# VH-VL binders against Adapter SH3BGRL (SH3BGRL), part 4

Target 1, 113 residues: Adapter SH3BGRL (SH3BGRL), of Homo sapiens (Human) (o75368)
Amino acid sequence: VIRVYIASSSGSTAIKKKQQDVLGFLEANKIGFEEKDIAANEENRKWMRENVPENSRPATGYPLPPQIFNESQYRGDYDAFFEARENNAVYAFLGLTAPPGSKEAEVQAKQQA
Key: E = the ipSAE of ESMFold2; O = the ipSAE of OpenDDE; V2 = 0.75 times the mean of E and O plus 0.25 times the DockQ between their complexes.

## First folded at step 1 (VH-VL)

Design t08 (framework fv_satralizumab)
Fold by ESMFold2-Fast, scan of step 1:
Structure t08 (fold): chain C 113 residues (1-113), chain A 121 residues (1-121), chain B 107 residues (1-107)
Amino acid sequence: as target 1 above (113 residues)
Amino acid sequence: QVQLQESGPGLVKPSETLSLTCAVSGGSISSGYYWSWVRQPPGEGLEWIGFIYYSGSTNYNPSLQGRVTISRDNSKNTLYLQMNSLRAEDTAVYYCARAEYSSSWYEFDYWGEGTLVTVSS
Amino acid sequence: DIQMTQSPSSLSASVGDSVTITCQASQDISNYLNWYQQKPGKAPELLIYDASNLETGVPSRFSGSGSGTDFTFTISSLEAEDAATYYCQQYNNLPYTFGQGTKVEIE
């Protein structure tokens, strides 16, 4: 299951827009996900910070939402998500099989050959 | 005020490797922006080459056939472009540019002055 | 790759005229389109982002509209300093692609 760590009370308009973009994509494409709010839930905040890989952490401070996981496997932050969208590779990015007939499904089928 | 300044050899021979630098001032390349290279052959239009995000993630135009590498040195606040197997049609003005990134837009908001690279014998 | 086609390739107009340039994408790009101005010997400069938003510091005579595959860029009252080549650019899909440019000359 896809899990998206977000901050519902973020004072940053940019963070709120990025969160809405990720969640909106998942909803529009009928991809099941769980929303994990780090604003009021200390366990969610701690888990997110501990499970974002060292090589994906910012030079200073803590990882900022949204952060995306498939089960416990780290998939990326908003920037990685946006890059995947630009490359028509969102399903691969999420660790999922692309829908039949999509550009991404054609690429995945070719890779299997 | 963010400023970008390209530099390079000016003249490169066919089949050689091009190396360009882009010195950035007034802003850190370690911040959350995409840093890109764009080229323009004399009298022609613009062609996007590729980008590097502050985290090190890169993406390149497939039209360049795997000949390009974009890298950075955070300690020098400098971006680099390396392109191998140069041909006469690679003659162009090369720009580095910063792109603002968000859920709403992606635009090249700051550009360097450009550096002309001529590929000839 | 998404192909961006601009029309016309060039035009000549007088100061005070309204000029319109169009940009057509080969596929739906929503509103993910920018417009740039390039004067001779200079780097391109961003004028419009996200199809219709005016960049800070850009005169209000410049405007953009459209979505999907058809986009329009307008200069409502042409000034002498507007002589330049104008480019559209899509950023919906990698690789990012530009139109071939429209040269605007003042007569």
Scores: ipSAE 0.005, ipTM 0.524, lowest interface PAE 13.7, mean pLDDT 82

Design t09 (framework fv_satralizumab)
Fold by ESMFold2-Fast, scan of step 1:
Structure t09 (fold): chain C 113 residues (1-113), chain A 122 residues (1-122), chain B 107 residues (1-107)
Amino acid sequence: as target 1 above (113 residues)
Amino acid sequence: QVQLQESGPGLVKPSETLSLTCAVSGYSISSGYYWSWVRQPPGEGLEWIGFISYSGSTNYNPSLQGRVTISRDNSKNTLYLQMNSLRAEDTAVYYCARLTYDILTGYYFDYWGEGTLVTVSS
Amino acid sequence: DIQMTQSPSSLSASVGDSVTITCQASQDISNYLNWYQQKPGKAPELLIYDASNLETGVPSRFSGSGSGTDFTFTISSLEAEDAATYYCQQYDNLPITFGQGTKVEIE
């Protein structure tokens, strides 16, 4: 349900590291996701560009991968992901329920009670 | 800062083989990007010759097919161009250049060498 | 191969003038077009990428627009240092191809 837009042929080491950081986190925590390669697929590239909100776009150029969605809902870019990870709020950032026993799950449980 | 510097023979006779080198500093050629050769006949426009990727994959302009080889030496951080069966029409300034291959910005050349003139005559 | 045709081949203008160059692709290339500046005896330098995005460090008087087959490059207030040949370049498909260049001379 989580979709990560990436570019497989990017020459940027920074972009590749950011992509692997996001994908590695999702895989390590057994969060299901789909990779959407914008380098190999024109339709994926067009969809990503049209669906990143205007206020999340850079002043020049196009939004850079990775870009994260839950279904069709925009969640954020790498900087937003990194900030969420620093705050132990990644599941909320992704629009998911945190695993039982985590600090994040305790906060969610208090809000639902 | 990334710098590229070409070197070569200057004068080559028809039917001979051209060999050029491009020394790269400020960035490791095996770490990223696509490393390219572009030529420009005197007073004319630019023609892309081909590239070699940071992983060693090559791609060549079909118009030069069978005559061009691009290679690299990671230990020396150096690129090479070899072109066979030279003709007078191959007279040009030869540039090496770093090519981005990012689908969001596409293929563009962000750093160029100074160029080296190769004259094919007599 | 995708053919890129520039117009005009050359032009002369005065400091402070606005200059426009056009580039036409033989087929639809979306916005996959770059613009370069080349001064005599020097290598080309990137000015505009992806049709309309200004490269960092490039003066704001340079701009680009267009999509599909028709593209425009503009220098809004010409400076003496802008005397150069300008090239468009497509990246929609390999091989990479360039326009034939437009020479800008300052009177």
Scores: ipSAE 0.006, ipTM 0.563, lowest interface PAE 9.8, mean pLDDT 84

Design t10 (framework fv_satralizumab)
Fold by ESMFold2-Fast, scan of step 1:
Structure t10 (fold): chain C 113 residues (1-113), chain A 117 residues (1-117), chain B 107 residues (1-107)
Amino acid sequence: as target 1 above (113 residues)
Amino acid sequence: QVQLQESGPGLVKPSETLSLTCAVSGYSISSGYYWSWVRQPPGEGLEWIGFIYYSGSTNYNPSLQGRVTISRDNSKNTLYLQMNSLRAEDTAVYYCARGYEDYFDYWGEGTLVTVSS
Amino acid sequence: DIQMTQSPSSLSASVGDSVTITCQASQDISNYLNWYQQKPGKAPELLIYDASNLETGVPSRFSGSGSGTDFTFTISSLEAEDAATYYCQQYDNWPYTFGQGTKVEIE
């Protein structure tokens, strides 16, 4: 299942917009997901920060929401998600099978061969 | 109980490299947490220097970038701080501390480092 | 860097008084703020984490509140052993930054 770590009380307009973009895409495409709020839940914040890979951490600072996982497998942050959208590769980015007839489905089929 | 204990040379000249040791007991430094160094000039406030993750990756305060290296020896359960290009303003009490990714819950007693001109 | 500003820089109060210290962040840090107590010649000791959570073993007279940019630390009934310098610290982003400290003196 797709898990999105978010901060419900973030004062950052940029973070709020990024969270809305990710959640909105998942909702619009009927992709099941769980929200993991790090603002009020200490266990969620700790888990997120421990499980974002070293090479995906910012040069300075802690990883900022949104952070995206499929089960316990790290998929990426907002920038990675946005890049995947630009490349029509969001389903692959999430570790999911694209809908039948899509360009992504064609690419995934060739990668699995 | 988790305990941290710093040790160092006490007096260092600008031409020397500062090397500090932090011995940890009661918890394995490779099992979790962020392990940090923080300093405090006499009569002044606190300045975070940097940390090493339990996985081994490091992060440093940009104001000290290029001068500081934090490392560890898992077999000795020990943390190290190395600082180059010392100046009189690097005179401070140096602390090691365990970070629970959101707060420093255990601190060493600190070791005073005096840099003489 | 995120700047942390404490007010006041120092205060003097009597045993039994209620004391309030404030801490202001230069940008929104959610609830990612801690409070420490430092007695002369000693290392800082954690009192409050995540803006309002009391660390285990810390007396209940200490409390914290706030979110975003404005935070408050309160000692509800000052004891003689509370004479110390108190620091706020943000961990929303690196580098971690501390306030300049508030010295609490007992009259």
Scores: ipSAE 0.000, ipTM 0.525, lowest interface PAE 12.9, mean pLDDT 82

Design x03 (framework fv_daxdilimab)
Fold by ESMFold2-Fast, scan of step 1:
Structure x03 (fold): chain C 113 residues (1-113), chain A 119 residues (1-119), chain B 110 residues (1-110)
Amino acid sequence: as target 1 above (113 residues)
Amino acid sequence: QVQLQQSGAEVKKPGASVKVSCKASGYTFTDYGISWVRQAPGQGLEWMGWISAYNGNTNYAQKLQGRVTMTIDTSTSTAYMELRSLRSDDTAVYYCARESSGWYLFDYWGRGTLVTVSS
Amino acid sequence: QSALTQPASVSGSPGQSITISCTGTSSDVGGYNYVSWYQQHPGKAPKLMIYDVSNRPSGVSNRFSGSKSGNTASLTISGLQAEDEADYYCSSYAGSSTYVFGGGTKVTVL
């Protein structure tokens, strides 16, 4: 299950736009996901902080939303997501199998051969 | 219960330094930042700086740059704030406050430490 | 002088509503929705009353509400009670992990 950690009360326009971009993409492509709101839920905030890898943290040590996981496996932040979109590799980025017939599915098939 | 226990009142002479401690309990220390805020007698709150308990990174108010140092000791869940080259206008109650990780608010405060700078 | 502008004092009678303004710039209050309000009784540490402009922590009365328009945030206390008499401070994130405070407002319950 894809889990996206977001902040519903974020005051940053940049954060809100990034969250909408990720969630909108997942919904448009019918990829199932769960939103994990860290604004009011301290357990969600704590889990996100503990599970974002060290090398993916800002100078403060506290990651900012959106943060993307597949189950408990870290997939990346908005920049990583955007990069995957540019490279037609979003399913691989999320740890999913691309739909049959897509360009990305062809690349994934070759990696398993 | 979340608690921030600060060290006791201090009296210092001009030019001295003071180091105030803030011992955290009731939560995972490394999950939150600690900000330091001071209040001169009869005056308002002034933000001094912030330290990440996760990695020790700091950011200080510009007017205190060069005079303040903030540190943490994760083994004792304690934050420290040292202010050097004390002047009479540094007389204030110094508070530590838990900063919500990345959400820019101070949800729990210590009781305050009165620092008096006089000759 | 403080970075955020608050009125020095506001007064009201029990049962009335009062509003405290907090005016900054586009680099703090106007640029972010990370405005907090703190209540301070004499001799005590500040207590968080409102965060993220309008959200209340658990245990804070719903008589306290927050809002923001442009560069000005506001704290409203409805049904004013004697125990509301205190100093109130606004605070805003100001970017780059820095914060600013208002000068404080003394609320007097007449």
Scores: ipSAE 0.007, ipTM 0.602, lowest interface PAE 9.3, mean pLDDT 86

Design x05 (framework fv_daxdilimab)
Fold by ESMFold2-Fast, scan of step 1:
Structure x05 (fold): chain C 113 residues (1-113), chain A 121 residues (1-121), chain B 110 residues (1-110)
Amino acid sequence: as target 1 above (113 residues)
Amino acid sequence: QVQLQQSGAEVKKPGASVKVSCKASGYTFTSYGISWVRQAPGQGLEWMGWISAYNGNTNYAQKLQGRVTMTIDTSTSTAYMELRSLRSDDTAVYYCARGDYDFWSGPFDYWGRGTLVTVSS
Amino acid sequence: QSALTQPASVSGSPGQSITISCTGTSSDVGGYNYVSWYQQHPGKAPKLMIYDVSNRPSGVSNRFSGSKSGNTASLTISGLQAEDEADYYCSSYTSSDTYVFGGGTKVTVL
């Protein structure tokens, strides 16, 4: 299942918009997901920090929400999600098979040819 | 109980620097940020900047023109605000407040009692 | 001068309702739902009364409520009491990842 680590109480508009963009995409495309709130839950915050790979962490400090996982497999942060969306590759980014007839399924079919 | 204990009043001459401390207790220091807000006598509140106790990242108000530095000491749960090249119009009560952390970026929910800094010849 | 515009003073009688406005631009109040209100009694530090436009911290009376329409946020105090006499400041997050305050409103209970 797709898990999105978010901060429910963040006053940062950038973080809030990034979170809503990710969650909105998942909802609009009927992709099941679980929200993991790091603002209300210290265990969620600790798990997220420990499980974002070293090469995906900022040079200083800790990773910021949203952070995206499929089960326990790291998929990426907002920038990775945004890039995948621009390239019609979000299902592949999430580790999922694109639905038949979708734009991404067409792109995947063309890449196999 | 959440408390922010600030250092005592300071009197400085123009051109000097001042460093105000803010010692936190009653919560996990590294889970929140600290904002600094000042108030000149009889005037309103003015935001100076914030520092994340999580990673030490800072954002400062542009008008302070490189005169301010905010730091943290995790071992003592203390935040510091240093203001340099003091002018008479820097005379104000300086507050630290918990909040505005880039993880949480919440409201300024707990405030220190304030530190009066007087700049005079 | 303050970034957000508030009236300098508002007066009311005990038991009445008063409203304080806070007007900004689309780059602060109008662009984000991150408006807070603070109460300050003479000689004391400010106290958070409202955050995220309309939310009350635990322990704040339900007589205090917040709202927003366009570029203007409002704080309403119902059932006005003598202890409500104080200065009230609005604050907003900005598109520059900073915070700004209003000029403050002195509430007088007649």
Scores: ipSAE 0.015, ipTM 0.586, lowest interface PAE 6.4, mean pLDDT 85

Design x06 (framework fv_daxdilimab)
Fold by ESMFold2-Fast, scan of step 1:
Structure x06 (fold): chain C 113 residues (1-113), chain A 118 residues (1-118), chain B 110 residues (1-110)
Amino acid sequence: as target 1 above (113 residues)
Amino acid sequence: QVQLQQSGAEVKKPGASVKVSCKASGYTFTSYGISWVRQAPGQGLEWMGWISAYNGNTNYAQKLQGRVTMTIDTSTSTAYMELRSLRSDDTAVYYCARDTYGDYFDYWGRGTLVTVSS
Amino acid sequence: QSALTQPASVSGSPGQSITISCTGTSSDVGGYNYVSWYQQHPGKAPKLMIYEVSNRPSGVSNRFSGSKSGNTASLTISGLQAEDEADYYCSSYTSSSTWVFGGGTKVTVL
């Protein structure tokens, strides 16, 4: 299950826009996901901070939302998601198999040959 | 420069079908969706449906369900909208528009006039 | 019939401010911050003026501003100019993952 860690009370316009971009894309493409709000839920905030890999953490401070996981496997932040979109590789980025008939499924099938 | 180039005007008889094309350029076609919006003469904008260029998923306006089909050809970066069983009240300018993250329509085609008359 | 309610017409003189309302429900305007506004001149395609309630695309005059309170979004045009004479439409995302438009407002510059 795809889990997106977000902050519902973020004062940052950039963070809100990035969260909307991720959630909107997933919803429009009918990719199931669960929102994990770190602003109100301490356990969600703690889990996210402990499970974002060290090489994906900023030099100062804590990882900023959105952060994307498939189950407990880290998939990436907004920048990684955006790159995957530009490369037509979002299902692979999320650790999912692209739907039959999609361009990404065609690419994945060729790679598995 | 983002552009959406639509096919030319069509005149159809009641009961016919029409298929309008929308060729995208200037961006990664599969990263965005395409919405179709129509406007009858002197009337307002009516959303018809959406298609994801990423995976081909569609969502149509309830009133057009069963009469409309939206498709994508990723090899030519072209979206298509086919409307069947045409009636005189389907006379409208049909627009395609780039759908940004399911959020807003930032670029629009110039429109295709479809006239349904006997 | 449009899902979102706009006044049919609004008029003003050059230099004045006008406001156009767009009223929906908790399943569209009231439930989401995905409200956009479009300007349409006769014979032309719509042009995005405001997105996500209050944001302006690059190239849109700062005379155009957007806001929302409850189930009603508003577009305000300050320093009204002759070229602002056009039809204006609001649009909102819905709980059904669809879009709806307002009926449109004809702005007349006197």
Scores: ipSAE 0.008, ipTM 0.608, lowest interface PAE 11.6, mean pLDDT 85

Design x10 (framework fv_daxdilimab)
Fold by ESMFold2-Fast, scan of step 1:
Order: C-alpha cells, then structure tokens, then sequence
Structure x10 (fold): chain C 113 residues (1-113), chain A 118 residues (1-118), chain B 110 residues (1-110)
C-alpha cells in the first residue's frame, strides 16, 4: 500500500498544494493509499525521518512533507513525484504496475520483456 | 535572511509573569516547530518545551508543567513563551530555536535575558 | 544536574584530536539515533555542529565528527584549532517524548 506522510494542518500554501497534488493524483487514479499525519502524530514523524534515506535528506534540516512510501520502501518527495508525472512514469515511481492500455503500461512491458 | 528575532531584556519581581516573543522570517513558519531553551548565568542548557507552528500542539518539560504556556500567531509568524510565578532561579537567557519535533535546533534566536529580583 | 553526562572540561594542543563523551541511558541515547551537538562561544547562542549522531550541517568543518556506541555518544574534533575553544553540549530525544541536554564540556586549546 502507498503511504503518504503529510502535515494535516499547515498555513504553508506550498506544502498544502504539494500535498493536495499528490493525494489528488492518487484519488483520481483510484490508487489506494494511507495518509500518515506527521503534524498530529509524533510516531509518524519519527518513522518518516528514520526511513527517508540519507542521500534524500536536505543538507540542513529534516525532510518536509509530502514524503511517499510503498509499504516501507521509500519512493520519493514531491519533486520526485512531479518529475515522474512529467515523464509519464508515476506507477513505476510508486512501485506499481500501470493500468492495462496506458502509455506507461507499454513502457513497463518493454522494460520487463 | 532566515532568522528568529526575540524581544528585549526583562526585569521582573518574584511572583510576576514574563512573556517572551520570537518572530520568524525567511522561511515558512508553519512548516517547523519552535523549542524554548534557557540558560541560567554560568550554567548549561535546559529544554523548556516545544510548540508546532502548524497546529499549535505543545509538549512541555515536566519541571515547568503548569507554569509555562507556549503559543503562536501565524498572522505575524511569531511564537510566544509565557512563564508564570517567577522565582529568582528563573533568571536566565531564554532562547527560541527552530525544530521540527524538538530533536535538534538548526536556527537560534539571539536570546532574551530575564532577570528575576526583588 | 543534567540528564546526560559529559566531562566538565577537555583540553588539547593545536593539531591534536580530542573526544567528548555524552553518556545517557537506554531510554535516550541508547534508544534513538537523535543525538545532536552544539558549540557555544561566550555571549553567543549555541550553534548546531552535529545532528542525528554523525551528520554535519553544511558549513561545519569535517574536523568535527560524531559517533555512538550503546548509551554513549561522542564528538571528536580533529586538527584542533584556537577557534574550537568553546563550550560543547550534547542533546538527545527521550522515550518520554522530550529532549534533554548534557551538562556541557569546556574545550580549552592550550
């Protein structure tokens, strides 16, 4: 299952828009996911920090939401998601099989064949 | 510039209350928390508590529970720390510091000296 | 009394390596990889030197390194320089969802 670590209440328009963009994509495409709120739940925040790879952390400070996982496997942050969307590779980015008949499914089939 | 600007020095009598402000600039205020740390003259650092700037959740050091209140004003990107029933041993420099969950502090205010004397 | 134990003072000569220990319990330093170190010069606010046991913020010299073994975290300063003379504090997250500091160590460069 896809898990998205978010801050449920934020005055930051940038963070709110990024979170809504990710969640909106998942909902629009009928991809099941769980929201993990780091604002209200400290265990979620601690888990997120421990599981975002060192090479994906900013030079200073902690990773900011949204952060995306498939089960316990790190998939990326908003910038990685946005890049995957631009390249029509979101299902691969999430570690999922693209829907039959999609352009991405054709690319995945070629890579696995 | 990324900074935390604190209010000026205060002199208070025992039993009074003090409210120190911490104004954030140069970053998204609501994406981080603010911790308060104090340091008595010639002594070490003591963590007082933490407040989330995005939902106002607080967690206070047990020693100060009941005497301290931390608040935020998102319209001015300002955090506040109020300490009540002041005693002479509350004399200290009070720092605010940026934190996501009171684990480490990457940005510090310059400190506010609070002197409690008769 | 501080929650984490540090030596009161450590001294070294220029170019030498020194190490400052920070000893806690299985409920703080031993439980989490959330140990940080701060440098404080007289009259100044503390400066973050190390976070998450061994990570350096950008701009902090690679002469500063951190490590942890069991309930003890350590800060090592290699190639000791005059400007390293300061007070150093460790801190750790706790199982009570709080943060605690060490008592501080005064580093003197002889």
Amino acid sequence: as target 1 above (113 residues)
Amino acid sequence: QVQLQQSGAEVKKPGASVKVSCKASGYTFTSYGISWVRQAPGQGLEWMGWISAYNGNTNYAQKLQGRVTMTIDTSTSTAYMELRSLRSDDTAVYYCARDLSYEYFDLWGRGTLVTVSS
Amino acid sequence: QSALTQPASVSGSPGQSITISCTGTSSDVGAYNYVSWYQQHPGKAPKLMIYDVSNRPSGVSNRFSGSKSGNTASLTISGLQAEDEADYYCSSYTSSYTLVFGGGTKVTVL
Scores: ipSAE 0.007, ipTM 0.583, lowest interface PAE 9.8, mean pLDDT 85

## First folded at step 2 (VH-VL; framework fv_diridavumab)

Design d12 (from d03 with heavy chain D99G S100L S101D G102Y W103E Y104W E105L; at its last look DockQ between E and O 0.20; V2 from the best seeds 0.00; counts 0 for: pae E 10.8 > 2, placed apart)
Fold by OpenDDE, look of step 2:
Structure d12 (fold): chain C 113 residues (1-113), chain A 119 residues (1-119), chain B 111 residues (1-111)
Amino acid sequence: as target 1 above (113 residues)
Amino acid sequence: EVQLVESGAEVKKPGSSVKVSCKASGGTFSSYAISWVRQAPGQGPEWMGGIIPILGIAKYAPKFQGRVTITADDFAGTVYMELSSLRSEDTAMYYCARGLDYEWLFDYWGKGTTVTVSS
Amino acid sequence: QSVLTQPPSVSAAPGQKVTISCSGSSSNIGNNYVSWYQQLPGTAPKLLIYENNKRPSGIPDRFSGSKSGTSATLGITGLQTGDEANYYCGTWDSSLSAYEVFGGGTKLTVL
């Protein structure tokens, strides 16, 4: 299952928007996901910090939500999500199989042919 | 260079409250945690609590839980620490310091502000 | 008194090496990164070492840190008069409610 780490109490409009973009996309596409609130749950916060890869962490400061995982596998942050979305590659980004008949699935089929 | 600037010195009566502010200059708090650390005369630093403004996450040391409130004004780029029910033992230099939650890395410190509690 | 234990004082002559120990427990030093701070008289603490053995920019390699088990050590080589200060170790304690803890401090005197 997709896990999205979010901060429910974030005062940053930018972060809130980014979180909603990710969650909204998952909901709209009926992709199952679990929200992990790092503001309300210290364990979630700690886990996120520890499991965001070092090369994906900021040089300094806290990794910012949303952070997206497939199970325990790190998939990326909002920027990575955004890029995937722009390239119609979100399922690949999430580590999921694109639905049959989707543009993404069609492209993948052509590449494998 | 990032600088943290605390508000001015305070003289308070026992039982009153004090609210100290911390503002960043030459930079922003960004995704950092801002902590309040006090130091009584002749003693070592004591962590009171901290906040990650961008995430709206605040943590407090058990000793100060219920008596200290740390807040952030994102627009003003300012973090506040309010300590209530002041007592003489609260007389100390109060520092704000920039760091990261769970890392205890305080890479920038304010110059500190003195809070004196006396009858 | 302090959660982390440091020797109250150490001293050495210029050019010599000194070590400052910091002892804790599994809930703090054992499971978390240790930082070291230098505090000159009348000044705020300054970060010397973070994540056990890393130096911030501007900190000379004369300063070193290490961690083993539930103890940490700050090393200072080529001691200079300007190194005379109080030194504090710090780390996260995860017992009960998580919070930051500091050592009691070590006063370093340069003879």
Scores: ipSAE 0.415, ipTM 0.825, lowest interface PAE 1.0, mean pLDDT 92
Fold by ESMFold2, look of step 2:
Structure d12 (fold): chain C 113 residues (1-113), chain A 119 residues (1-119), chain B 111 residues (1-111)
Amino acid sequence: as target 1 above (113 residues)
Amino acid sequence: EVQLVESGAEVKKPGSSVKVSCKASGGTFSSYAISWVRQAPGQGPEWMGGIIPILGIAKYAPKFQGRVTITADDFAGTVYMELSSLRSEDTAMYYCARGLDYEWLFDYWGKGTTVTVSS
Amino acid sequence: QSVLTQPPSVSAAPGQKVTISCSGSSSNIGNNYVSWYQQLPGTAPKLLIYENNKRPSGIPDRFSGSKSGTSATLGITGLQTGDEANYYCGTWDSSLSAYEVFGGGTKLTVL
């Protein structure tokens, strides 16, 4: 299952918009997911911070939400999600198979000419 | 820059209650963890509890559970702490402090306000 | 008595290095980030170190932090008279209901 770590109490408008963009995309495409709120939930916050790979962590501070996992496997942050969406590769990014008839499946099929 | 301002010093009788306010100037509290920390004379700081106002999530240290209530007024940008059943041991400096975003870490502190409990 | 143990006092001459220890347990320092606070006489505490070893803007690099196991250490090099203060460690404690705890404090005297 797709797990998205978010902060429901972020003081950053940019973080709020990024979280909404990720969650909204998953909902609009009927992709099942679980929200993992890191605000006052210490277990979720620690888990996110410990499980984002070192090469995906900022040079200073902690990785910022949203952070996207498939079960326990790290998939990426908002920038990675955005790039996947721009390339019609979000299902691949999430480690899922694109549904037949989806935009991603059609674009990939046409690119194989 | 955010500045935290507590309400004025108070002198209270044992058995009464006190309600102290904390207002942010130049910003909002709503998405930050706002804590109350007290410090009795000659002692170290003691975390009493805190709140994330936009979520209404309040958390209390076990020592104060049942005796302290922390609330917020998002419109006024104000957080309140009410401590009941006051004792002489509650005489202390009371600080409000703002945490980082989703952390209970205190990088902005108010000047503090004194609550004196005296017969 | 605090669950975080600090020495009551330390002292050293100007220019020297001091370290201040903070001992805890797996339910606090072992599993959670440690912060350090400086309190000058008559003032509110000030954040000095966060996330074990990071400095906020405006804190000089002669202040450092580290953590090993269930112990944390604040280091101060190039000691100055203005460093005379009380120093407190702080962290989460998860043994009851997860809450912030502070050490009892260490008074630094610059002689």
Scores: ipSAE 0.005, ipTM 0.545, lowest interface PAE 10.8, mean pLDDT 82
ESMFold2 (binder alone), look of step 2: mean pLDDT 87; pTM 0.890

